Miniprotein binders against Catabolic L-serine/threonine dehydratase (CHA1). Designs and how they scored, part 40

Target 1, 359 residues: Catabolic L-serine/threonine dehydratase (CHA1), of Saccharomyces cerevisiae (p25379)
Amino acid sequence: SIVYNKTPLLRQFFPGKASAQFFLKYECLQPSGSFKSRGIGNLIMKSAIRIQKDGKRSPQVFASSGGNAGFAAATACQRLSLPCTVVVPTATKKRMVDKIRNTGAQVIVSGAYWKEADTFLKTNVMNKIDSQVIEPIYVHPFDNPDIWEGHSSMIDEIVQDLKSQHISVNKVKGIVCSVGGGGLYNGIIQGLERYGLADRIPIVGVETNGCHVFNTSLKIGQPVQFKKITSIATSLGTAVISNQTFEYARKYNTRSVVIEDKDVIETCLKYTHQFNMVIEPACGAALHLGYNTKILENALGSKLAADDIVIIIACGGSSNTIKDLEEALDSMRKKDTPVIEVADNFIFPEKNIVNLKSA
Key: E = the ipSAE of ESMFold2; O = the ipSAE of OpenDDE; V2 = 0.75 times the mean of E and O plus 0.25 times the DockQ between their complexes.

## First folded at step 19 (miniprotein)

Design H1 (from C2 with E60R; at its last look DockQ between E and O 0.89; V2 from the best seeds 0.84)
Fold by ESMFold2, look of step 19:
Structure H1 (fold): chain B 359 residues (1-359), chain A 89 residues (1-89)
Amino acid sequence: as target 1 above (359 residues)
Amino acid sequence: SDPEVQKRIDEFRKRLEEVWKKAQELFDKGNTEEALEILFDLYLEIMKFWEETGDLRFLRIAFEVLERILKLEEEAREKVLEEWEKREE
């Protein structure tokens, strides 16, 4: 694709005794440094083509994310020579603001958190464009079918790579991916469905404690919204998952793992030391299961044979440095980890209202 | 409309058909990356004229090229699925 790369599927040897064979899908090699290039690039391309059918307006792209979604939108627009405006929350690190601006996108800093930035984008930026001349393309960070379709392309690549390496798909006993809003997960499911594999290959969805909306929704039996997000995994730090994510997880009995921030940061630093690649906590959460196969086996409900294959989606990300990770780890070792009772930390989102009980 | 702009638009439409034929030949031979490259080079050239003139007719042609790029990308992925389905027989 012109907006995303075909990425390698390569065997990863984790230190220690022989275990299952781990293969990584290297989404860190995407143009924006994460899998988000696939879905957001696809959304932008398809939206531009739909505007062509009208013939009267030019597109402008609008995003409200100070993370990998905003950077992916800006990167795709740089490649496509399209105007892009990104509104980012005030907490967005200067390094990420600079990266987005360096693509040529306009960056506006506004709002204490994502919802306020998104409201500002819609009311103060998009609402003021000349709608007779400009057709806006709004980029949601995860909850759009064109985004999921774009992410699903990684499964076409995985199937092709397994075949070229003469690896039977029957040896693949799991796919590990991190879950934030669920866009990556939805794409993986849609790709697996195309090949008749979605009910044959279990997915293990990984989150960090403090933003484990997927895990809590599965436990409760319906989608929830967290009141407070306390995890350092900013790429996973959404208060909700898409309704489609919950529906897929119920349909395919997707497994859920929650890992502590401290353990994820330690894994990120270990991986950097051993393999010279800097990764975000979201990516480190998934890689943690390669270092800790007992956690993976418990989630799958079975032991892994030496010939079994597990694929880990190395989702990437551009938000931190080694120094950021080291400082975060040092801070955690000096202080008690906050604990928030799950029962007191969620509500039920409006789009999931049916006949809900009180609290 | 400026007659000079219309002449350039007509030239781009002719080039699109020429580049599309070449891209199809490359794709049929398995040279998908090269096929996409020549289409994308044309897309960017047309977008430059859109930016310089503000004439929507250039944008329209550029997005027609983009649609053909997407179609080839989808066909490449569909070939993977077709090969998979044959093996599963």
Scores: ipSAE 0.839, ipTM 0.942, lowest interface PAE 0.7, mean pLDDT 88
Fold by OpenDDE base, look of step 19:
Structure H1 (fold): chain B 359 residues (1-359), chain A 89 residues (1-89)
Amino acid sequence: as target 1 above (359 residues)
Amino acid sequence: SDPEVQKRIDEFRKRLEEVWKKAQELFDKGNTEEALEILFDLYLEIMKFWEETGDLRFLRIAFEVLERILKLEEEAREKVLEEWEKREE
């Protein structure tokens, strides 16, 4: 693709007795350093092509994430020579602001968190454009069908790589991915559906404690929204999951695992030292199951054989340095993070029928 | 309209058809990445003229190139799916 790379599927040897064959899908090798290049790149390309039909307006891309989504939008726009504006929260690290700006994107700092930045983008930026001259392309970080379609290309590559290596798909006993808003997960499901594998290969969705909206939604039996995100995994720190994520999880009996922030950071540091690759907590959450096969087997409800294959999506991300991870771990050792009781920390989202038609 | 701009637009339309034919030939030979690359190079060249002139006619041609790129990417996916289906049968 022109907006994302084919990534390798490589066997990974975790320390200890190998209970299964682990393969990693290395999405850190994407142009933006994460899987977000697939979905967001696809959305921007398809949106640009749609604008062609009118031939009267210039495209402009708008995003509201200071994380991997905003950087993916800016990177795709740089590659496609499209104008991009990203609104980032005030809490966004200077390094990430500079990284987004260095793509040529306009960066505006506003709002304390993603929802406030997104509100500012819509009300104060997009509403002020000359709609006769500019056609806006809004980039949601995860909740768009074109994003899910773009992410599904990961499964096309996995199927092709398994075939080329003469590996039977019947040996694949699970796919492990991190779940934030559910965009990656939805893409994986759609890709598996394309090959008739969605009923055959269970997904284990991994979250961190304090942003485990997916896990909580499954336990309650309906989608919920968190009032506050307390996890350090800011890239997973979505207050909501997509409705499609909940529907797929029910349909395919997707498994859910919640890992403590401390354990995820320890895994990130362990992986970084062992493989010389710095990973984000979101990626570390998925990789944690490679280091802790018993957690994976418990989620799957069965023991793995030595010849069984588990695919872990190394989703990538570039927001954290080794120093950031070390400082995070040190902070957790010193502070009893107040455990907000889950019961007090969620609400039921209003069915906002996002009429995607009226923009 | 600047006659020179119109001439350049007409040249890009001609080049689009030539590059598209070449891209299809490459694609049929299994050289998908090379097919995408020559189309994308043309896209970037057209986009430079859009940036310089602001003329939406360049943008329209550039997006026609993107549509053709997307088509080849979709056809490549379909080939992977067809090959998969033939093996499970």
Scores: ipSAE 0.852, ipTM 0.943, lowest interface PAE 0.6, mean pLDDT 91
ESMFold2 (binder alone), look of step 19: mean pLDDT 83; pTM 0.782
ESMFold2, look of step 20: ipSAE 0.822; ipTM 0.934
ESMFold2 (binder alone), look of step 20: mean pLDDT 82; pTM 0.772
OpenDDE base, look of step 20: ipSAE 0.829; ipTM 0.934

Design H2 (from G7 with E60R; at its last look DockQ between E and O 0.83; V2 from the best seeds 0.83)
Fold by ESMFold2, look of step 19:
Structure H2 (fold): chain B 359 residues (1-359), chain A 89 residues (1-89)
Amino acid sequence: as target 1 above (359 residues)
Amino acid sequence: SDPEVQKRIDEFRKRLEEVWKKAQELFDKGNTEEALEILFDLYLEIMKFWEETGDLRFLRIAFEVLERILKLEEEAREKSLEEWEKREE
């Protein structure tokens, strides 16, 4: 595509006794460094086309993420020569602000966290455009059908690559992906549905402890909203999953794995050492199952044979440096920090929304 | 100004049909990436005139090119899905 790359599906050899054949889908090779290019690029292209058909206005693109979603929006707009404004929270690292700004996008720093940046975007930026001349394209980070459709293109590519490599799809025993708000997962399901594979190939959704909204929603049997996010995996750190994500996971009995931040960071650094690629914790969470096949087998409910294939979505991301990860790991190793779960850390956004005050 | 801009609009619409035909020929021969590239080159050229003039007629033609890019991508997907369905039958 114009706004995203076709990425390779390549065999990955993990050190040690690997019982199955692992293939990685290299979304780190996307123009924005992550799978976000697919969905956000598709949303922007389709929105622009719809705007041109319906009116006398020109599009402008607006995003409120200082992470991979905002960078993907800015990258797509640079490619398409469309105006882009990204409002980022004050805590956004200067390196990421500079990366977004270097695409030619306007970057405004406002808000202590994502919701405040998003509110500023809507009330102080988008609300002040000349609506007679400009039609805004708002980029949600995950919860939009055009985003899911864009992400689903990776399954078209996977099916084609399996054919080209003379690999029977019947040997594919699972797809591993990280889950934040569920956009990537929704795209994978929609792609699999297109090929009649969604009920044949199980998905293992991976999260980190402290942002495991998907896991908690499945265990409880209804969508939940976390009141606070305590994981270092900021790319997975949403308080909710999309309703569609919950529905798909129940329909297809999607498996859920939760991994500790320390273990994910160790995997990120190990992967960088062994394969010379810098990855962020969201990607490292999925790769962790390649290093730890027993976790994967437990999630799948069966032992993997030597010729079984497992596909890991290497989702990418550009929010962390090696130094960031090393410093985080050093801090965790110096502290013997107990894990204390807060029993009231979530609410039910579809039935009851509770705004509890801290003690 | 308006007659000169309209002349360039007419020229771009004619060129779009010519580039579209060439893109379809490339696509039919399996050269999908090249087909998309010639369409996208035209898109960027038209967008430059949109940026220069502020005339929405250029933007409309540019987005018509973008729509044809999406059409080729959809046709590629449909072809792959048809091949998949034959294999599963």
Scores: ipSAE 0.811, ipTM 0.932, lowest interface PAE 0.9, mean pLDDT 88
Fold by OpenDDE base, look of step 19:
Parts: C-alpha cells; structure tokens; sequence
Structure H2 (fold): chain B 359 residues (1-359), chain A 89 residues (1-89)
C-alpha cells in the first residue's frame, strides 16, 4: 500500500503455560507507528480523489489530535505531499508536538483537551480558509467509514497470512483489540464481514478503567459519553464511541474487558523488558490478555485449547517512552486515584447527525 | 498560460498512460507492489511540479494517478478474497 505497510502476523510466546497459540499483528511497524496509518491514510487518499472531480480547489488536510491520529494524518500528508494542519491540545507532550511538526505539518496548540482543540480547528482554523481556493479534508480520529475501511485491510492481511501458513481459520477462537472510539474495532468487524467470519470469530474489546465507554455503553444498552476521562491511556481516552461500534457489538455479541491502569502499565513494562519494544497503554491493554489468559477465557466464555489461535492486535502508538511508563507506575503507587463512580460520569450523547455531506 | 507549463502537463498525461499500462502488466503478473510503486513515483514527480507552480492541472493529473493506485489496491483485495473463497469450498 502507498500510505500504510503490510504488517507481520507473528507467533508470540508469553511467559508461563500458554493455554492457546497467540499471534500478534504488529501495527507499530506502520509509517506513523500505529494502525491509524491504515484508516487515516485511506480517508485522506479517498478524500483527495473526491475533491479533484471539480479541479478548482487545492486540498488541505486538518486534524485535531495530538496523539496517534494527528501524527497519522501528518505522516500520510508528508507521504502524499499534501498540506496538513494539526491542532493539538495544550496537554500534548512536546515530543509528540515535535514529531507532528517534523513531518512538515503546521501545528497549532489550542484547547485543554481533544474536544476543545477540535472546536478550535473547526471554528478558528477551517472556517477562516479561503473556500474558493482550498477544499478542506477534515480527519476525525476514528468516526469515519473511510477510516474503518482502511483499518479493515488488517483482516485481509491476517487471512492471507493464515492461508500462506496453512493455518485453518477455524482455529482462530478470538481477536483481541483495544477500543477507544471504536475505529479499529469497526475496521476489524468490516474485514471479518468481507470474509464471512464476523459471526465465527468473536472480538474481545479491551479498555482501561476510566476510559471504558464501550463497556459502559454495552452494560447500559445504549451509547454513552463520559464527562471526564481518568485513565492514563490517553489514546483510548475518547469520551464517546461511534454509533457503528455499538451496532456491531450488539450484532456480533462482542466481548468487553476493562483493565486497571496499573495492570496495563505493568504489562507494558513487562512486555518492553521481555521483547525490547516500548508499547503504549492502549496496546498494553490488548496484550494484557496474552499474559492473563483467564481473563480472556472468561470474556470468551470458554477455555482455550493448546491448538486454538488467538490474534492480538498490537495497535502500536508512539506517545510513551519507557520513562513515561515508569513514572506513571510510580505515580499510581503513591496516589489513591479517586474512583469516579461511573453512574455520575456519563451522559447520553445528543444524536448529532454529523452531516458528513456538508463538509 | 506558460507554454512550457502546458508542454509539461501534456508530457505527464502521456506518461500516465504509459505507466498505467506498465502497472497493469505488472499487476497481472502478480507484481502488485511494483505496480503501485511506479504509479506512486509518477505521482510524486507530478506533485513536485504542483508545489513549484501552483498549477491545479498538475494536481488533477496527480490525483488521477492516486485513483488508479486505489483501483489496483481494490482489485488486489478482491483477488485475495476470491482465492480465499475457493479454498474454503
């Protein structure tokens, strides 16, 4: 592909008695260091092509994430030689700001969190462009069908790799992925639907406590929005999931697991020391189930056999260093993080029909 | 319009058809990545002229190249799906 790489599907041996054969899909090997290169790259390419039908305006790409989404947009634009502007929250680490800027993207720092940065992007940046000369391409971090389609290519590669290795798909008893806004999950489901596997291979969506919007939405029986995100897994720190995510989860009986921040950070450090790869908490959440097979089996509702296959999506990410993980763990040992009761921390999102047609 | 710019546009249109033909031949032989690479190289070359001139005609040709890239990627996916279906039968 032009904007993303084919990534390897490799056998992973976790310490201890493995109850199953684990395979990792290594999305850290994407151009932006995460799976977001697939979906966001696809969105930008398709949008650029759509704009050209009129041939009167130059495309400009706009994103509002200081995390993996903003970096994926900037990286895709660098590769495609397209102008890119990223609005990042003030809380964005200097290292991430510098990474985004080093792609050649314009970086604007505004807003305390993603929603404020996104509001600033729309109201103060995109609204001020000369619409006669520039056609804007807005990049949402997860809630776009072109993003989901781009992410679904991961399943094409998985099916091909299983086939090339003469592994029966019937041995695959689950796919584990992290859930933030649901973009990765939606892509996985769409990919599985393409192969008629969505009813056959259960998904286990993993979140961190304090960002578990998906889990809460499933328990309540409707999509919810968190008022405050309290998890360290900032890349999972979306206050909302896509409506499509909730619909797919109901249709395919997707499983949901919530892991404590402390346990995820410990898994990140453990994995880093064992395999010499630094991983983000979002990626660590999915990998936690490889280290803790009982949690996985409980989510699946069945015990795994030794010849069963579980695929874990190592979603990647570049937001954290080993030092960041160590400091995070030390901070958690010292602070009783006030547990915000979930009942007080959610609202029902207004059905904002994001009329994607009018942008 | 600068006659030299128009000449360059006409040259790129000609090259697009030549490179597309070559890309299809490579694709048909199973060399999908090489097919995509030669198209993308042409895209990048055209985009440099767009950056230098600001002429939207270069951008138009470049995005026609991208459309052809996406087409080959979609065809590759479809072929992979068909090959998978034939083995599960």
Amino acid sequence: as target 1 above (359 residues)
Amino acid sequence: SDPEVQKRIDEFRKRLEEVWKKAQELFDKGNTEEALEILFDLYLEIMKFWEETGDLRFLRIAFEVLERILKLEEEAREKSLEEWEKREE
Scores: ipSAE 0.842, ipTM 0.941, lowest interface PAE 0.6, mean pLDDT 91
ESMFold2 (binder alone), look of step 19: mean pLDDT 81; pTM 0.759

Design H3 (from B7 with E60R; at its last look DockQ between E and O 0.85; V2 from the best seeds 0.84)
Fold by OpenDDE base, look of step 19:
Structure H3 (fold): chain B 359 residues (1-359), chain A 87 residues (1-87)
Amino acid sequence: as target 1 above (359 residues)
Amino acid sequence: SDPEVQKRIDEFRKRLEEVWKKAQELFDKGNTEEALEILFDLYLEIMKFWEETGDLRFLRIAFEVLERILKLEEEAREKTLEAWEKR
């Protein structure tokens, strides 16, 4: 593809006695350093094509994330020679602001968290464009069908790589991925459905404690929204999953695992030191199950055989350095972070009918 | 309309059909990445003229190139699916 790379599917040998064969899908090798290049690149490309059928207005891309989504939007626009504006929260690290800006994107700093930045983008940036000259392309970080379709290409590649390596798909006993808003997960499900595998290969969705909206939604039996995110793994600050994520999880009996922030950071550091690759906490959450096969087997409800295959999506990310991970771990050792009881920290999202009015 | 701009647009339309034919031939031989690359190079060339002139006719042709890129990517996926179903 022109907006994303084919990534390798490689066997990973975790330290200790492996109960299964682990394969990693290395989405850190994407142009933006994460899987977001697939879905967001697809959204931008398809939106641009749709907009220009009449040839009356110029497309402009708008995003509100200071994390992997904003950087993926900016990177895709750089490749496509499209104008891009990214609104980032004030808490966004200078390094990430600089990375987004260095793509040629306009960066505006506004809002304390993603929702405020997104509100500012819509009300103060997009509403002020000349709509006679410019047609806006809004990039949501995860909740768009074109994003899910773009992410599903990962399964096309996995199927090809398994075939080329003469690996029977019947040996694949699970796919492990991190769950934020559910965009990656939805793409994986759609890809598996395309090949008739969604009922045959269970997904284990991994979250961190303090942003485990997916886990909580499954336990309650309906989608919830967190009032506050306390985990360090959420660069997006989105306290919601897509409705499609909940529907797929119920349909396919998707498994859910919640890992402590401390354990995820320790895994990130361990992996970084062992394999010389810096990983984000969201990626570390998925990789944690490669180091801790008992957690994986418990989630799957069965023991793995030595010839069984588990695919872990190494989703990538650009937000953290080794120093950031070390500082995070040191901060966790010093602070008894008050555990907010989950019962006090969720609400039921209003059915905002996002009128996807095709403007 | 500047006659020179119109001439350039007509040249790009001709080149689009020539490059498309070559891309299809490459794709049929299994050289998908090369097929996408030659189309994308044409896209970037057209987009430079859009940036320089602001003429939306260049942008329209450029997005016709993107649509053809997307078509080849979809056909590549279909071939993967067909090969999977025949296993």
Scores: ipSAE 0.856, ipTM 0.950, lowest interface PAE 0.6, mean pLDDT 91
Fold by ESMFold2, look of step 19:
Structure H3 (fold): chain B 359 residues (1-359), chain A 87 residues (1-87)
Amino acid sequence: as target 1 above (359 residues)
Amino acid sequence: SDPEVQKRIDEFRKRLEEVWKKAQELFDKGNTEEALEILFDLYLEIMKFWEETGDLRFLRIAFEVLERILKLEEEAREKTLEAWEKR
């Protein structure tokens, strides 16, 4: 509540002959414009409390994302009056650098992509703090239990809102969310587990072609790491998913859908035109299933009745403008972009990349 | 000075107990947002003294307030779970 908003769960009418009733969870209304406020805010609050109880040092917050995770960290720190430093890759648009900087956070531009920015943060920024007076809070973009716990709060809100709207949970036949590193998905699963619903409400995880790590990992039955990320959905563009994400998906038989970048951008622009809400491709990927219920039914393995309910997590995001989306679409129409073969684009992650002892 | 800082520390601890009691009353009446805001106003006031003095005793009290904020947020979620379980 102090670092994130309760967001509405509202009926959404998509054009055409709907085969189900859709509700959106509007995470675009979070203080940082995305669900990231929930988990990253929770991580920062809990870490600050732990540090003060256990030591004689003050906290400082460090993040390595030029996207929604870094902005959420900066926004939470602005609210809490805590020092925040964000290292962002060189490709980060000036608009996002300015947005993060305008919270009062220090922004350092370094590294060609996330991993290089993260390495710079750890070796050139965090390693050089005065450890006698400062204790760092590192904000991973998705792979931390406090982040998942914070994201799970949206399920408490959904349950409360279904009750207040007199909607039987038995009518809910699916939850649609986009999958990047898996933090949002993990939070949804943990929330559903709290209410005994994780076995009853299937999740449809949506990705874009070129960063479909979740889909590929499920198909081969092992977590994979992509060598190259080619999708325009930068919020989904991580080379790995968390180990917990893979385990949850296997345990609960989570469904996976992969959509082409062009189709997602067209959906983003259509939604903006129809409802005057600018969304990024990660959010548009999930909304695409509301516009295209056949895809959703195929993923669920059943037809949807007119009174069945599907909840779409409108994850939000503040990394692009309408102009950015229009330019991306124009670029795709002018250029043939042959897809690379998936079998040549992945390896298996090293076990020591993830902290198995913290599981 | 240490006596002036200790006096302000004692004042904040007294205010924390008063604000906490009021926040719990508001929470019990269903006014969760107002309960959180009065606690957060106190948090920010204490953080100002931390920022001005560099004295960790202010930071400790501020994070005690933050811990109580988190406790109320967790209790609000537990009420939803309890209502769910009774249905």
Scores: ipSAE 0.818, ipTM 0.938, lowest interface PAE 0.9, mean pLDDT 88
ESMFold2 (binder alone), look of step 19: mean pLDDT 84; pTM 0.796

Design H4 (from G1 with A80V; at its last fold request DockQ between E and O 0.86; V2 from the best seeds 0.85)
Fold by ESMFold2, look of step 20:
Structure H4 (fold): chain B 359 residues (1-359), chain A 87 residues (1-87)
Amino acid sequence: as target 1 above (359 residues)
Amino acid sequence: SDPEVQKRIDEFRKRVEEVWKKAQELFDKGNTEEALEILFDLYLEIMKFWEETGDLRFLRIAFEVLERILKLEEEAREKVLEEWEKR
C-alpha cells in the first residue's frame, strides 16, 4: 500500500527453552511506527476518494489523539499531500507534539484529557471550517469499519508469508494481540474470516490490569465502561471497547489475559536489552506471553507442542523512550503493595453512540 | 476556464490512461510495487497542480488515480485469497 508497509513475519527466539515456535508480525515497521497506519491510512484514502467524487469540496483530515492514532493520521496525510489537523491534550509529551508537527500537520494543544481535546476539535476547529469548500474527515482512534478493514490486510500478509516460508497454517495455534478499544482485534478477526480461519485460530487478547475493559466485559457477559483507568499502558487506556469487539469475542470465544503493569514494563526493558528494539507497554503486554508460555497455554486451554506456532502482533508504538520506561519501573518499585481495587470499578455504558457531527 | 489550465487538464487525463495501462501490465507480471510507484508519482504531480491552481478538476483527476491505486492494492490482496482457495 502507498500508506502502509507490508511488514515481516519473522521467527522470534525467546531466551530459554521455548515450548512453541513464536513468530512476530512487526507492525513497529509501519510508517507511523504502529499498525495504526493500516486502518487510519485506509480510512483517509477511502474517505478522500468518496468526497471528491461529488466534485464540490476538498478533504481535510482531523484527529484528536496525541498518540499513535494522531501520528498515523498525520503520517498518512504527509504521504498523500492532504491537510491534517491534530488536537492533542495538554499533557501530551513535547516529543510527540514535535513528531506530529514534523509531518506537516497542524497541531493544536487543548484539553486536559482526550474527551476535552476531541470536543475542542469538533467545536472550535471542525465547526469553523468553510463547509462550502472543505469536507472534513474525522479520524476515530479505533471505532470505524474502514479502520478495521485496513487492519485486516495484516492477515493477507500473514497467509502469504506462511505459504512462502512453507509453513502450514494448521500449525498456527494462536494469535496474540493487545486490546485497547478493539480496532486491531476487529481487523484480525475480519482478516481471519476472509480465509475461513476465524473458527480455527484462537486469538488471545492481552490487556494490563487497570484498563482491562475487554476481560471484564467478557466475564460479566456484556460491555462495560471503566470508571477509572489506572494502567500505565496509555495506548490501551480506553474506558470502553467497540461493540463489534465484544460481539466478535463472544462469537469466536476469544481468550483474554490480563498482565500487571510492572511485568509489562519489565518485559519491555528486557526485550529492548535482548533484541535492540524499544517498544510500548501495549506491545510489551503481547510479547510477555512469548516470555511466559505457561500463561499462553492456560489461556488457550492446551499445551503447546514444540512445533506449534504462535503469532504475536508486535503492534509497535512511538510515544515513549527507554528513559520513560526506566522511570516508570523505578516509580513502581518504590511503591507500597498496590491497594486492592473495589470490584465495582465499572459501569454499563449508555447504549446510544456519541454523535460525532454535533460539534 | 483558463486555456493553459484546460490544456494541462487534457494532458493529465491522457497521461492517466497511459500510466494506468502500464501499471496494469506491471501488476499482471507481478511487479505490484512498480505499478503503484508510477501511479503514485502521477498522483503527486497532479496534486501539485491542484495546490498551485486551486482548480478542483486537478484534485478530481488526482483522486481518480488514487482510486486506481486502491483498486490495485485490493486486487493484490484478492490474489492472495484466490491462491488460498485453490489449495
Scores: ipSAE 0.855, ipTM 0.949, lowest interface PAE 0.7, mean pLDDT 88
Fold by OpenDDE base, look of step 19:
Structure H4 (fold): chain B 359 residues (1-359), chain A 87 residues (1-87)
Amino acid sequence: as target 1 above (359 residues)
Amino acid sequence: SDPEVQKRIDEFRKRVEEVWKKAQELFDKGNTEEALEILFDLYLEIMKFWEETGDLRFLRIAFEVLERILKLEEEAREKVLEEWEKR
């Protein structure tokens, strides 16, 4: 592809007794260092083609994420030679600001969190463009069908790789992915639907405690929005999931697992030291199930055989260093972070308010 | 309009068809990545002229190339699906 790379599907041996064959899809090898290159790249490409049919205005890409989504938008624009503006929250680490800026994107720092940055993007940046000269392409971090379609290409590659390796798809007993806003998950479902596999291969969606909107929505039986995100997994730190995510999860009986921030950070450090690859908490959440097969088996409702295959989406991400992970773990050991009761921390989103935090 | 700019536009329109034909031949031989690469190189070349001139005609031609890239990517996906259905 032009905007994303084909990534390897490789067998991973986790420490301990092998309970299943784990395969990792290495989305850290994408141009932006995460799976976001697939979906956001596809959105930008399709939008550019659609918009330019009239040929009267110049396209400009706009994003509001200081994380993987903003960096994916900027990276795709660099590759496509398109102008890009990214509004990032004030809390965005200098390193991420610099990474986004180094693509040639214009970076504006505004807002305390994603929603404020997104509001600023819409009201103070996009509304001030000359609409006669510029045609805006707004990049949502996860809630767009073109994003889901772009992410679904991961399944095309997985199916092809399984076939080329003479591996029966019937041995695949699950796919594990992290869930933020649900964009990755929706793409996986759409990809599985294309091959008639969505009813046959269960997904285990993994979140961190304090941003587990998906888990909470499933338990309540309707989509919810968190008032506050307390998890360190900022890339999972969406206050909402897409409506499509909830519908798919209900249709296909998708499993949900919530992991503590501490356990995820420990897994990130363990994996980093073992495999010399720095991973962020969102990726660590999915990989945690490879280290802790009992959690996976409990989510699936069945024990895995040694010849069963589980695919873990190593979603990638560029937000954390090893030092950031170590400092995070040390901070958690020192602070009894008050657990906000879930009951006090959610609201029901109004049907029309797509207030989506960047994964 | 600058006659030299118009000449360059006409040259690019011709090259789009020539490169497209070659990309299809490569694709049919199973060289999808090479087919995409030659189209994308042409896209980037046209985009440079857009950046230099601001002439939206270059941008339009570039996006026609981008649409052809997308088409080949979709055809490549369909081929994977067809091969899957034949298993």
Scores: ipSAE 0.854, ipTM 0.949, lowest interface PAE 0.6, mean pLDDT 91
ESMFold2, look of step 19: ipSAE 0.849; ipTM 0.948
ESMFold2 (binder alone), look of step 19: mean pLDDT 85; pTM 0.812
ESMFold2 (binder alone), look of step 20: mean pLDDT 84; pTM 0.800
OpenDDE base, look of step 20: ipSAE 0.851; ipTM 0.947
ESMFold2, fold request of step 22: ipSAE 0.840, 0.824, 0.838; ipTM 0.947, 0.941, 0.945
ESMFold2 (binder alone), fold request of step 22: mean pLDDT 85, 84, 85; pTM 0.817, 0.803, 0.810
OpenDDE base, fold request of step 22: ipSAE 0.846, 0.843, 0.843; ipTM 0.946, 0.945, 0.945

